# VHH binders against Large ribosomal subunit protein uL22 (rpl22), part 26

Target 1, 185 residues: Large ribosomal subunit protein uL22 (rpl22), of Caldivirga maquilingensis (a8mbl4)
Amino acid sequence: MRYWSIRDEDVIDLVKRRYNVTISADQIAKARGFEFRISWKKAIETARAIRFLTIKQAEDYMEKVKDLKAPIPIKEFTRKQAHHNVPWDGWPVAKWPVKVADSFLQVLRNLESNASYRGLNIDNTVIVHASASRGMRIRNYMPRALGRATPWFQDTVNIELVAVELPAELVPKKFSWARVLKAIK
Below, E stands for the ipSAE of ESMFold2; O stands for the ipSAE of OpenDDE; V2 stands for 0.75 times the mean of E and O plus 0.25 times the DockQ between their complexes.

## First folded at step 23 (VHH)

Design n11 (framework vhh_gocatamig_d2; at its last look DockQ between E and O 0.46; V2 from the best seeds 0.00; counts 0 for: pae E 3.6 > 2)
Fold by OpenDDE, look of step 23:
Structure n11 (fold): chain B 185 residues (1-185), chain A 121 residues (1-121)
Amino acid sequence: as target 1 above (185 residues)
Amino acid sequence: EVQLVESGGGLVQPGGSLTLSCAASGFTFSSYALAWYRQAPGKKRELVALIDWEGDTVYMDSVKGRFTISRDNAKNSVYLQMNSLRAEDTAVYYCAADEFDWLFPSEYDYWGQGTLVTVSS
């Protein structure tokens, strides 16, 4: 049995601190995905980027990343990264982690389903917690010339998302880069 | 007709301050994100700061702590307070508007004509 990284009481406290609203456990929706074969570093950055978005906004954002139409801002893991052409100068490094976005999209869809099942208004449901943790290490072999093989390890990632239904006046009306960048600070 | 008109540019000494203003008309101002861009001679146009429709702001690293972008929806205006100006801040400053807060210039729908800021001793 795997435990959540955050308790419901901690979520309630977080919402109180950030929004000055008191919510109940019934207003919380959760989703997890396990053992995704993706970059852990990029997953952390993606988790940061989708915080405080509505579920729908986050889904749309991930779709755009998959289609290479929107990037993920990279804050912490900028070392040894290939210099991709970013659409802006003097701004954080940006990446297009398609596989990561796809994994998050799967978890987001589960989150939406769970929110709906719990009777939450999806349009007013905001992601307040997003985490990416390391999963199992998978042993693989890289084929080499002359029938040789080199062992290597592939990391997996576990994704956890928690969303809450908020009063309509506190819900962002549309996606904002300013909001995303604020969230990653 | 959409119009963006910048003002407030001029010559200032290093360490000085300027406030740029941009007056907008012809669109629903409160629903738009607003940005300041600048272009120095021989350089590309770069984003200096933006403010979205909810008042959240973004700054380029080189101006953080020195520049402040703000908006007044009642006056259909956006401002850029520039403090501790440096020689490298010398550029033509442009006001831009769009329904979305883009991080790159090619996506903005509306632009002003620009105002020159020269920082020199």
Scores: ipSAE 0.415, ipTM 0.748, lowest interface PAE 1.3, mean pLDDT 90
Fold by ESMFold2, look of step 23:
Structure n11 (fold): chain B 185 residues (1-185), chain A 121 residues (1-121)
Amino acid sequence: as target 1 above (185 residues)
Amino acid sequence: EVQLVESGGGLVQPGGSLTLSCAASGFTFSSYALAWYRQAPGKKRELVALIDWEGDTVYMDSVKGRFTISRDNAKNSVYLQMNSLRAEDTAVYYCAADEFDWLFPSEYDYWGQGTLVTVSS
């Protein structure tokens, strides 16, 4: 098994702290993806937005982001030209980061598969850890006349998701914007 | 048939208070999100507050601390307590309901007919 940024015992402690239930490692499913060419800031905010949703709710949310039906709230300074008026707290702006949503969907689908392999009830499997970390930088070149090239760099992002099966009474019944906004604070 | 009926609107002085009520029927009230929207003359309809089926709330920044949304599942009713009213709060207030707590009005299927709130000296 590969080392993760969060250990099974830390997941168990988090679940006890947040939900007041004790789980075993057999109730944990994990997935990660590496070297996505996406914005790290938007990936961090997306990870925060899907935390504490079920795997299926998070997948549906990311599909809505890709379809431009649901934004991801991102905190930014308000001095930008043109902005969207949205109802959430703390001067966020609405973004539709389609590439980020697609990247998270890939990891979410793997997470669902891993949870199913472990025999977890997917409808009761809730994301308790979601992180986006900087990966390796990709060196790119801008061609110039006469065979010259100018290097530039693109950051990559690694995504790590951990979900646990919870008792049905603790599982969010369905997607909720109020819950999403609470989770990003 | 889904029905949403607002009441409680009227004329108030700046700094005054009103309580809006919305009586709902035709759906499983306890499993639905309820929201209040408002529309001032010449402006688009905007979210004021919403409350989901578990009681979690969202407020627009301009009303936070002054308005309180609440629900009574036994009476199939949602309320908006409006305090410290200002002239810019003058609008027709609409009750909306949906299975999901959408943030944008175009996503809601069920609306009341509205109740007018006028804040004027």
Scores: ipSAE 0.202, ipTM 0.640, lowest interface PAE 3.6, mean pLDDT 82
ESMFold2 (binder alone), look of step 23: mean pLDDT 81; pTM 0.820

Design n12 (framework vhh_gocatamig_d2; at its last look DockQ between E and O 0.45; V2 from the best seeds 0.00; counts 0 for: pae E 4.4 > 2)
Fold by OpenDDE, look of step 23:
Structure n12 (fold): chain B 185 residues (1-185), chain A 121 residues (1-121)
Amino acid sequence: as target 1 above (185 residues)
Amino acid sequence: EVQLVESGGGLVQPGGSLTLSCAASGFTFSSYALAWYRQAPGKKRELVALIDWEGDTVYMDSVKGRFTISRDNAKNSVYLQMNSLRAEDTAVYYCAADEFDYLWPSEYDYWGQGTLVTVSS
């Protein structure tokens, strides 16, 4: 049995500290996905970027990333990254991790389904916890010339998302880059 | 008709301060994100500061701690307080507005004509 990275009581405390609202466990929805074949570093950055968005806002954001219409701001792990044309200068590095976004989108959809199942108002449900952890390593082989093969390992990533239903007045009305950038600080 | 009119630019010595203002009209100001961009000679236009419709702010690294963006919805105005000015801050500063707080200039709907800030001894 795999354990969640955060307890419900910790979520309640987090919400109390951030929003000064007391919620119950019934207002919490959770989803997770396992062993995605994606970049762990980019997954961490993506998790940071979607915190404090509504589920719908996060889904829309991930769709835009998949379509190369919106980037993910990268705070860490920029040393070995190829210089992609970023939309801005003097700001965090931007990446378009399509595969990562697709994986998050899958988990977000599960989160939405779970929230709906629990009777939460989806429009007022905000992601308060997002985590990406390393999964198992998969052994692969790279074909070489003359029938040879070189073994290599591919890392996988586990994604966890926790969202809570908040009072309407505390829910962000629309996506904000300012909010995203604040969240990654 | 939508209008953005910048003011407050001028010549200032290094270490000095300026406050830029942008007066807006022709749109629902409170629903828009507002940004300050700058363009130095021979350089690309770059985002300096952004304030969204909820008042959240972000700054480019080179101006953090020195510049402050703020807005007054009652006056339909956005401001840029610039302290500890440096020679490299010399540029034409533009006010921009959009319903969304874009981080790149190509997506902004409305632009001012700009105001020149020159930092020189």
Scores: ipSAE 0.544, ipTM 0.804, lowest interface PAE 0.9, mean pLDDT 91
Fold by ESMFold2, look of step 23:
Structure n12 (fold): chain B 185 residues (1-185), chain A 121 residues (1-121)
Amino acid sequence: as target 1 above (185 residues)
Amino acid sequence: EVQLVESGGGLVQPGGSLTLSCAASGFTFSSYALAWYRQAPGKKRELVALIDWEGDTVYMDSVKGRFTISRDNAKNSVYLQMNSLRAEDTAVYYCAADEFDYLWPSEYDYWGQGTLVTVSS
């Protein structure tokens, strides 16, 4: 058995809190992907970057990241404390986590299919929950001389996306990099 | 032909104020993001402030509270009010426009020629 990290009633409460709109459970679409061999830290940052975009906006964004046409903007949590001048471009700091973007795109396409199956208007369907959690650790072995093997571990990441159909006036009209940056915190 | 024409630069004392203006033509101004970038000698061009088509703004941390970006869609113009100027603000300031509010200067195709701001005693 598999359980969602967020229940429908929690999604409804979240939408009411953020958008001041009451939705029903049949306006919710969900998708998950499991055991992606990707960086958990980069996956968390990517999840934040797509939160509150439409499914289509997030798909287009992830395609652009894969093509190195659009970065994921983040603020580095490292400050300089020296008194000498250093070349500094400030923020935003840009990353192109291609493997992560590809993983999210797979889940986004499943989310779109699930939303379409439920009869939702995809153009008005907005991601309200995006999470990346640690999955199963994969034990691997590196062959060594004399028939010995050295174990090493690779973490996996599970991705969960939840989207809801909203009234058109509440849907982002156009993709905005500034909104993406403000969603990253 | 797209044109962006900056004005309002000049020499100013530390602590002084300037207002930069950028007049735009050749595109649907109300649907575009407008940005001010600056480049000091030997430095990379960097975002100062951005205003999107809905009026949402982004500022560089070092200018927050001192600089204000605004737009006037009726006049096809974007402005940068610069207060409490410091020597570190000395740079050529560029107006930029794009259909999208890119955060990196390399993604913008439309630029003005620049207006020099010098903050010196």
Scores: ipSAE 0.149, ipTM 0.561, lowest interface PAE 4.4, mean pLDDT 82
ESMFold2 (binder alone), look of step 23: mean pLDDT 81; pTM 0.814

Design n13 (framework vhh_gocatamig_d2; at its last look DockQ between E and O 0.62; V2 from the best seeds 0.00; counts 0 for: pae E 4.2 > 2)
Fold by OpenDDE, look of step 24:
Structure n13 (fold): chain B 185 residues (1-185), chain A 121 residues (1-121)
Amino acid sequence: as target 1 above (185 residues)
Amino acid sequence: EVQLVESGGGLVQPGGSLTLSCAASGFTFSSYALAWYRQAPGKKRELVALIDWEGDTIYMDSVKGRFTISRDNAKNSVYLQMNSLRAEDTAVYYCAADETDWLFPSEYDYWGQGTLVTVSS
């Protein structure tokens, strides 16, 4: 059995610290996806970027990333340059990890479904925990010259999302880049 | 009619301070994000600072700790306090407004005419 990276009590404490609101376990929704064949580094950055967004805002954001209309700010993994130019200068590096966004979108949709199933108001449900961990390593083969093939390993990623229903006054009304950039700091 | 009018620009010595103001009219100011952009000769227009509708602020790295963006919704105004000015801060500074806090200029709906800031000894 795979365990969650965060306990409900830890979520409750996190919410208390950030929002000064006491929630119960009944206000928590969780979703997890396993073994995505995506970049772990980009997944971590994406997880950071969607924290403290509503589920719907995060879904919209991921859709925009897939459409190359919005990038993911990069905090730590800045060694590799993005294929697409950042639309701004003098700001953090940004990337357009389409495959990662697609994977997160799948998990977000599951999260929305779970939140709905639990009777939560989706519009007031905010992602408070997002994590990307390494999954199993898959052995692949790289074609080589002269009909040869060499083995190579591909890492997979597990995505975990936890959201909580918050009082309406604490819920962000719309997407904010300022909020996103603060979240990644 | 929507208007953004910048003021406060001028000549200042290195290390000096200057406060820019932007007075807005013609739209629901409190619902908009406000930004300061600058454009030096021969360079692209770049985002200097942004303040969203909730008061969250972001700054370009080169101005962090030196510049402060603020807004007064009652006065429909946004300000840029610039301290420790450097020669490289010389540019035309523009006020911009949009309902979204964009990090790039192409998406902003409204722009001022700009005010020149010259930092020179």
Scores: ipSAE 0.502, ipTM 0.768, lowest interface PAE 1.1, mean pLDDT 91
Fold by ESMFold2, look of step 23:
Structure n13 (fold): chain B 185 residues (1-185), chain A 121 residues (1-121)
Amino acid sequence: as target 1 above (185 residues)
Amino acid sequence: EVQLVESGGGLVQPGGSLTLSCAASGFTFSSYALAWYRQAPGKKRELVALIDWEGDTIYMDSVKGRFTISRDNAKNSVYLQMNSLRAEDTAVYYCAADETDWLFPSEYDYWGQGTLVTVSS
């Protein structure tokens, strides 16, 4: 049953390992969203890109992705010739996965609400766990002549976000591309 | 008035080293990202390296391991140490600054006038 979510004890251990501070369960906020009909590969890359941002920074970033003002860096192996504007040769493929960003925004807004309900200082609340996992695969059909249908599959994705209130000294003050790229690698 | 003044460019032989400096004034240096861009003749201006306000860095792949960006907030200066120079590194090098560590040059508000680096025997 608990296989569907990260436990508070695991979050506390993660924070201790990364930040060398001890938090209590009262400082944790979680949110999940289920069965988003989005690309799993793009969702994984989006989760990596928002990890270790504050909730507000992640929301602002995803809004900019939706407005086509900020890309998400993605390494694409199945398409050898990138057709995107990139800063230099060899850069990871940059994409604007608007549908994925919208899905993450829904979960981020719930995460903010949950953090506020717990009385956390939202400005100091940092995403420490962001995951995109495969959900139920939905079989769909394309209608054909003579009552036939052609099967096709639509993947679904479950998004889980966990944020913690940290001491202000450990909280990123503003969004940084260097931090995003470091988190992806 | 905002100023970014580059220095340290010149002629060097392949395998040689140079240190570029950029002195900044007219803004709160410690809260800004600093970047080096370069432009070879007939080519687009491209990011070489940047360093943000927390000291985190980004390098283009072809200079990684050879170039080092650093900043000195006490002197309001950013540096680019260039080692193992190659002919392909020949370009005008520009210092840029912004409150955000933008990846594309069109997003930066503040630019220096550039310093020429020529790598040839």
Scores: ipSAE 0.229, ipTM 0.676, lowest interface PAE 3.6, mean pLDDT 82
ESMFold2 (binder alone), look of step 23: mean pLDDT 81; pTM 0.812
OpenDDE, look of step 23: ipSAE 0.449; ipTM 0.764
ESMFold2, look of step 24: ipSAE 0.188; ipTM 0.647
ESMFold2 (binder alone), look of step 24: mean pLDDT 81; pTM 0.815

Design n14 (framework vhh_gocatamig_d2; at its last look DockQ between E and O 0.45; V2 from the best seeds 0.00; counts 0 for: pae E 3.9 > 2)
Fold by ESMFold2, look of step 23:
Structure n14 (fold): chain B 185 residues (1-185), chain A 121 residues (1-121)
Amino acid sequence: as target 1 above (185 residues)
Amino acid sequence: EVQLVESGGGLVQPGGSLTLSCAASGFTFSSYALAWYRQAPGKKRELVALIDWEGDTVYMDSVQGRFTISRDNAKNSVYLQMNSLRAEDTAVYYCAADTFDYLWPSEYDYWGQGTLVTVSS
């Protein structure tokens, strides 16, 4: 039963395309979290913003978002049809989605633990896949008179992160807005 | 002492070209990200283009394909080649260096004094 949105061979291919290096599956670490009650649109943008950062850079970034010290850039999510161009003039709107950042931080901490358990050099471990997908709806019932209940549903978001250990010369030495902004264009 | 000095602004016809230069001193230039910003009268300052220490670039959508940011680490200089200029490109242009990790790009500490670009007639 496939539990991940991306296979090890796809990760290896992505790393070859982006960094021109060949890695093996034992250099890959993965983590995911399920059923976060957060905005899917903001989760998508957050996943894009941390892509290609080291695990440590992403953790620090999410901590700063939670502290309202660093924003996450947000682009229009939905493409409009008929008579409308996709609006992306100028720069994206800056947002501070604290709940989303906290959710990603939980998964990032698990990712770091998994990478450490595999013996990877955490300082050289870079996020190469980050995704946020709609999860299962959470069923709930609103109480009504005489023992009746009305169902309602709450959407959830699943987060998947994959990181790889890279040669030190390919690892970003510090956070760069160019990488974050390019990842969302 | 960090200094950024812009030059190359001026008056140009629509459709024309202009090259802005920014000479930097007082820091290890090759390890910093550099950016061009602009501010038109009555508008907020906005990021036009950014280039990091690896040479990765990003542009605002309205200038993509018309403007090119580049850097010359040997000369401690960053450039903005501006082609196919339009009236809406009229603004004071500033260069900036990214010295704070995680800050939004418009909050840089190091700024030049600006160079005026006017696209008219």
Scores: ipSAE 0.212, ipTM 0.591, lowest interface PAE 3.9, mean pLDDT 81
Fold by OpenDDE, look of step 23:
Structure n14 (fold): chain B 185 residues (1-185), chain A 121 residues (1-121)
Amino acid sequence: as target 1 above (185 residues)
Amino acid sequence: EVQLVESGGGLVQPGGSLTLSCAASGFTFSSYALAWYRQAPGKKRELVALIDWEGDTVYMDSVQGRFTISRDNAKNSVYLQMNSLRAEDTAVYYCAADTFDYLWPSEYDYWGQGTLVTVSS
């Protein structure tokens, strides 16, 4: 049995601290996906980027990443990352992790379904917790010349999302890069 | 007609302060994100600060703690308070507006003509 990384009581406390609103467990929706064959580092950055967005905003954002129309800001693990042409200095590195975005989109859709099932107003449902943890390592083989093969390991990632229904006045009306960047700081 | 008009630029000594203003017209100001960019001679245009329609702000690292971007929707204006100015802050400063708070200059719909800020002893 796999356990959630955050308890409902912790979510309630988080919402109280951030929004000064008291919610019940009935206002919480959760979704998770397991063993995605994606970059763990990029998944962490993506999880950070979608926090405090509505489910719909996050879905739209992930779609744009998949279409190479929007990037994910990278806070950590920048040492070996190819510098994309960013028009500014002193700003987070931007990446387009398409596969990661696709995985998150799958979990987001599940989250939306659960929120709907629980009777939450989807438009007022905001992601307050997003986590990416390492899953199992998969053994693969790289074909070599003369019928040889070299073993290598591929990491997998588990994604966990928690969203809450908030009063309409506290829900962000539009996607905002300023908000995203604030969230990753 | 959409217009963005910057003002407040000029010559200032290192350690001094300036406040830039950008007056906007011709569009629904409250629905737009606003940004300040700057371009020094021989350098690329770079984002200095951004404020979205909800008032959230972002600053480049080099100006963090020294510059403050703000907006007044009643006056259709955006401001950049610049404190503790340095020689490296010398540039033409531009005001930009878009319905989305883009981080990339090429994505902004509207630009001002710019105002020159010179920091020199």
Scores: ipSAE 0.215, ipTM 0.639, lowest interface PAE 1.8, mean pLDDT 88
ESMFold2 (binder alone), look of step 23: mean pLDDT 80; pTM 0.801

Design n15 (framework vhh_gefurulimab; at its last look DockQ between E and O 0.40; V2 from the best seeds 0.00; counts 0 for: pae E 3.8 > 2)
Fold by OpenDDE, look of step 23:
Structure n15 (fold): chain B 185 residues (1-185), chain A 121 residues (1-121)
Amino acid sequence: as target 1 above (185 residues)
Amino acid sequence: EVQLVESGGGLVKPGGSLRLSCAASGRTFSDYAAAWFRQAPGKEREFVSLIDWEGDTIYADSVKGRFTISRDNAKNSLYLQMNSLRAEDTAVYYCAADETDWLFPSEYDYWGQGTLVTVSS
């Protein structure tokens, strides 16, 4: 059995601290996916970028990343990364991790389904926890000339999302880059 | 539908100031995020600044500290105060609006016709 990285009581405390609202466990929806063959570093940055968005806003954002219409801001893992021509003030590094976005989109859809199943108002359901952890390592072989092969390991990533239904007045009505970047900075 | 009309462009000397205006019509401007883009001759259209419906702003590094974006919802207008202008600021400046404050031109649904800003000695 795999355990969640955050307890429901911790989620309730988090919401209390951030929004000054007391919620119950019934207002919490969770989803996770395992062993995605994606970049762990990009997954962490993506998780950071979608926090405090509504489920629908996050889904739309991930779709745009897949379509190369929106990037993921890179805060921590900027070493040996080429600077991209992004307009953000003081934020020169961004990526378009299509595969990562696709993986997150899958988990987000599961999250939406679970929220709906639990009777939550999806439009008022906000992601308050997003995490990406390392999964199992997969052994692979890279073909070489003359029938040779070199062993290599591919990392996998586990994605965990937790969302809560908030009062309508506390829910962001629209996606805002300015807000996202302010939160990440 | 939103119609946007820019004004305020013109010729200015280096170090000078200019204020651009964008008048919106058709729908309530406060429902949209608004941005300024610019395109110099022979170059791609680039982001300058945006302001969302809550008043939060983003600036390109090249204009940070020199330009200020603002909006007046009562007048359905967007503004760009440009100070300490440089020759490299010469471009056609476009006003854009969208329900979301995205950072790339391709994501904005509504555009003005542009206003020319020329910075020259």
Scores: ipSAE 0.181, ipTM 0.582, lowest interface PAE 2.5, mean pLDDT 88
Fold by ESMFold2, look of step 23:
Structure n15 (fold): chain B 185 residues (1-185), chain A 121 residues (1-121)
Amino acid sequence: as target 1 above (185 residues)
Amino acid sequence: EVQLVESGGGLVKPGGSLRLSCAASGRTFSDYAAAWFRQAPGKEREFVSLIDWEGDTIYADSVKGRFTISRDNAKNSLYLQMNSLRAEDTAVYYCAADETDWLFPSEYDYWGQGTLVTVSS
């Protein structure tokens, strides 16, 4: 069968471990996107930020990121050691990776469509797997003086999202940054 | 629209305990996230703890295990139980609320006036 980083049985096991409920494969919806020309590190952080949100909550969050109305917390390390007045080691920096958010929105919209096709209640459909992996590298050349060219590479990122319809009592009622931070800490 | 009033600050010995309260008025605040920030003399305001509308909590490392944030939605109140207090906990403590549980103080819409906590022998 076509490539997925996570099997249906692994999704079912993950849901049982995290939510203590048993689901069947027909409650699972999946979507992928390939070869996005975006930062892999920021894509990893974005995937972690939307994990365990409903599809709709993740879409709304990514739309707000694109409008500069909600940041994605990104771990940063200074190049020089400095005395930081921060609440904990690895305190995130607020960033607005608009291009990454747009890429995730495309996959999220496909995920919503796939979930609807399966007859799932979208309001109760929660993202349980979100991954960003390196795709193929794009080799480019930059023209230079005297007919010379300098090679450079552009990485691409593949995004995979998996969502599951859950019982209503297990569905988060709205977006929560505390929940997002648990996914990245 | 939401008004916040802190209370419970004071002078306390190292190792002592203190409970801060924050009374909210104007609306039922059960749909709001609530947070405590503090500002020590000569320093910027820093995050202490937050609790969202579902009861999920986050703590700064400097207070984790010693402070406990809680809320009573029936009373529209937020609390900070402060145990094992240290001199470095001396600061003005601020209650804040917002519809989203932000980490950054600039993003909170509603603030109290602050209550001074002094930890000294």
Scores: ipSAE 0.169, ipTM 0.527, lowest interface PAE 3.8, mean pLDDT 83
ESMFold2 (binder alone), look of step 23: mean pLDDT 81; pTM 0.823

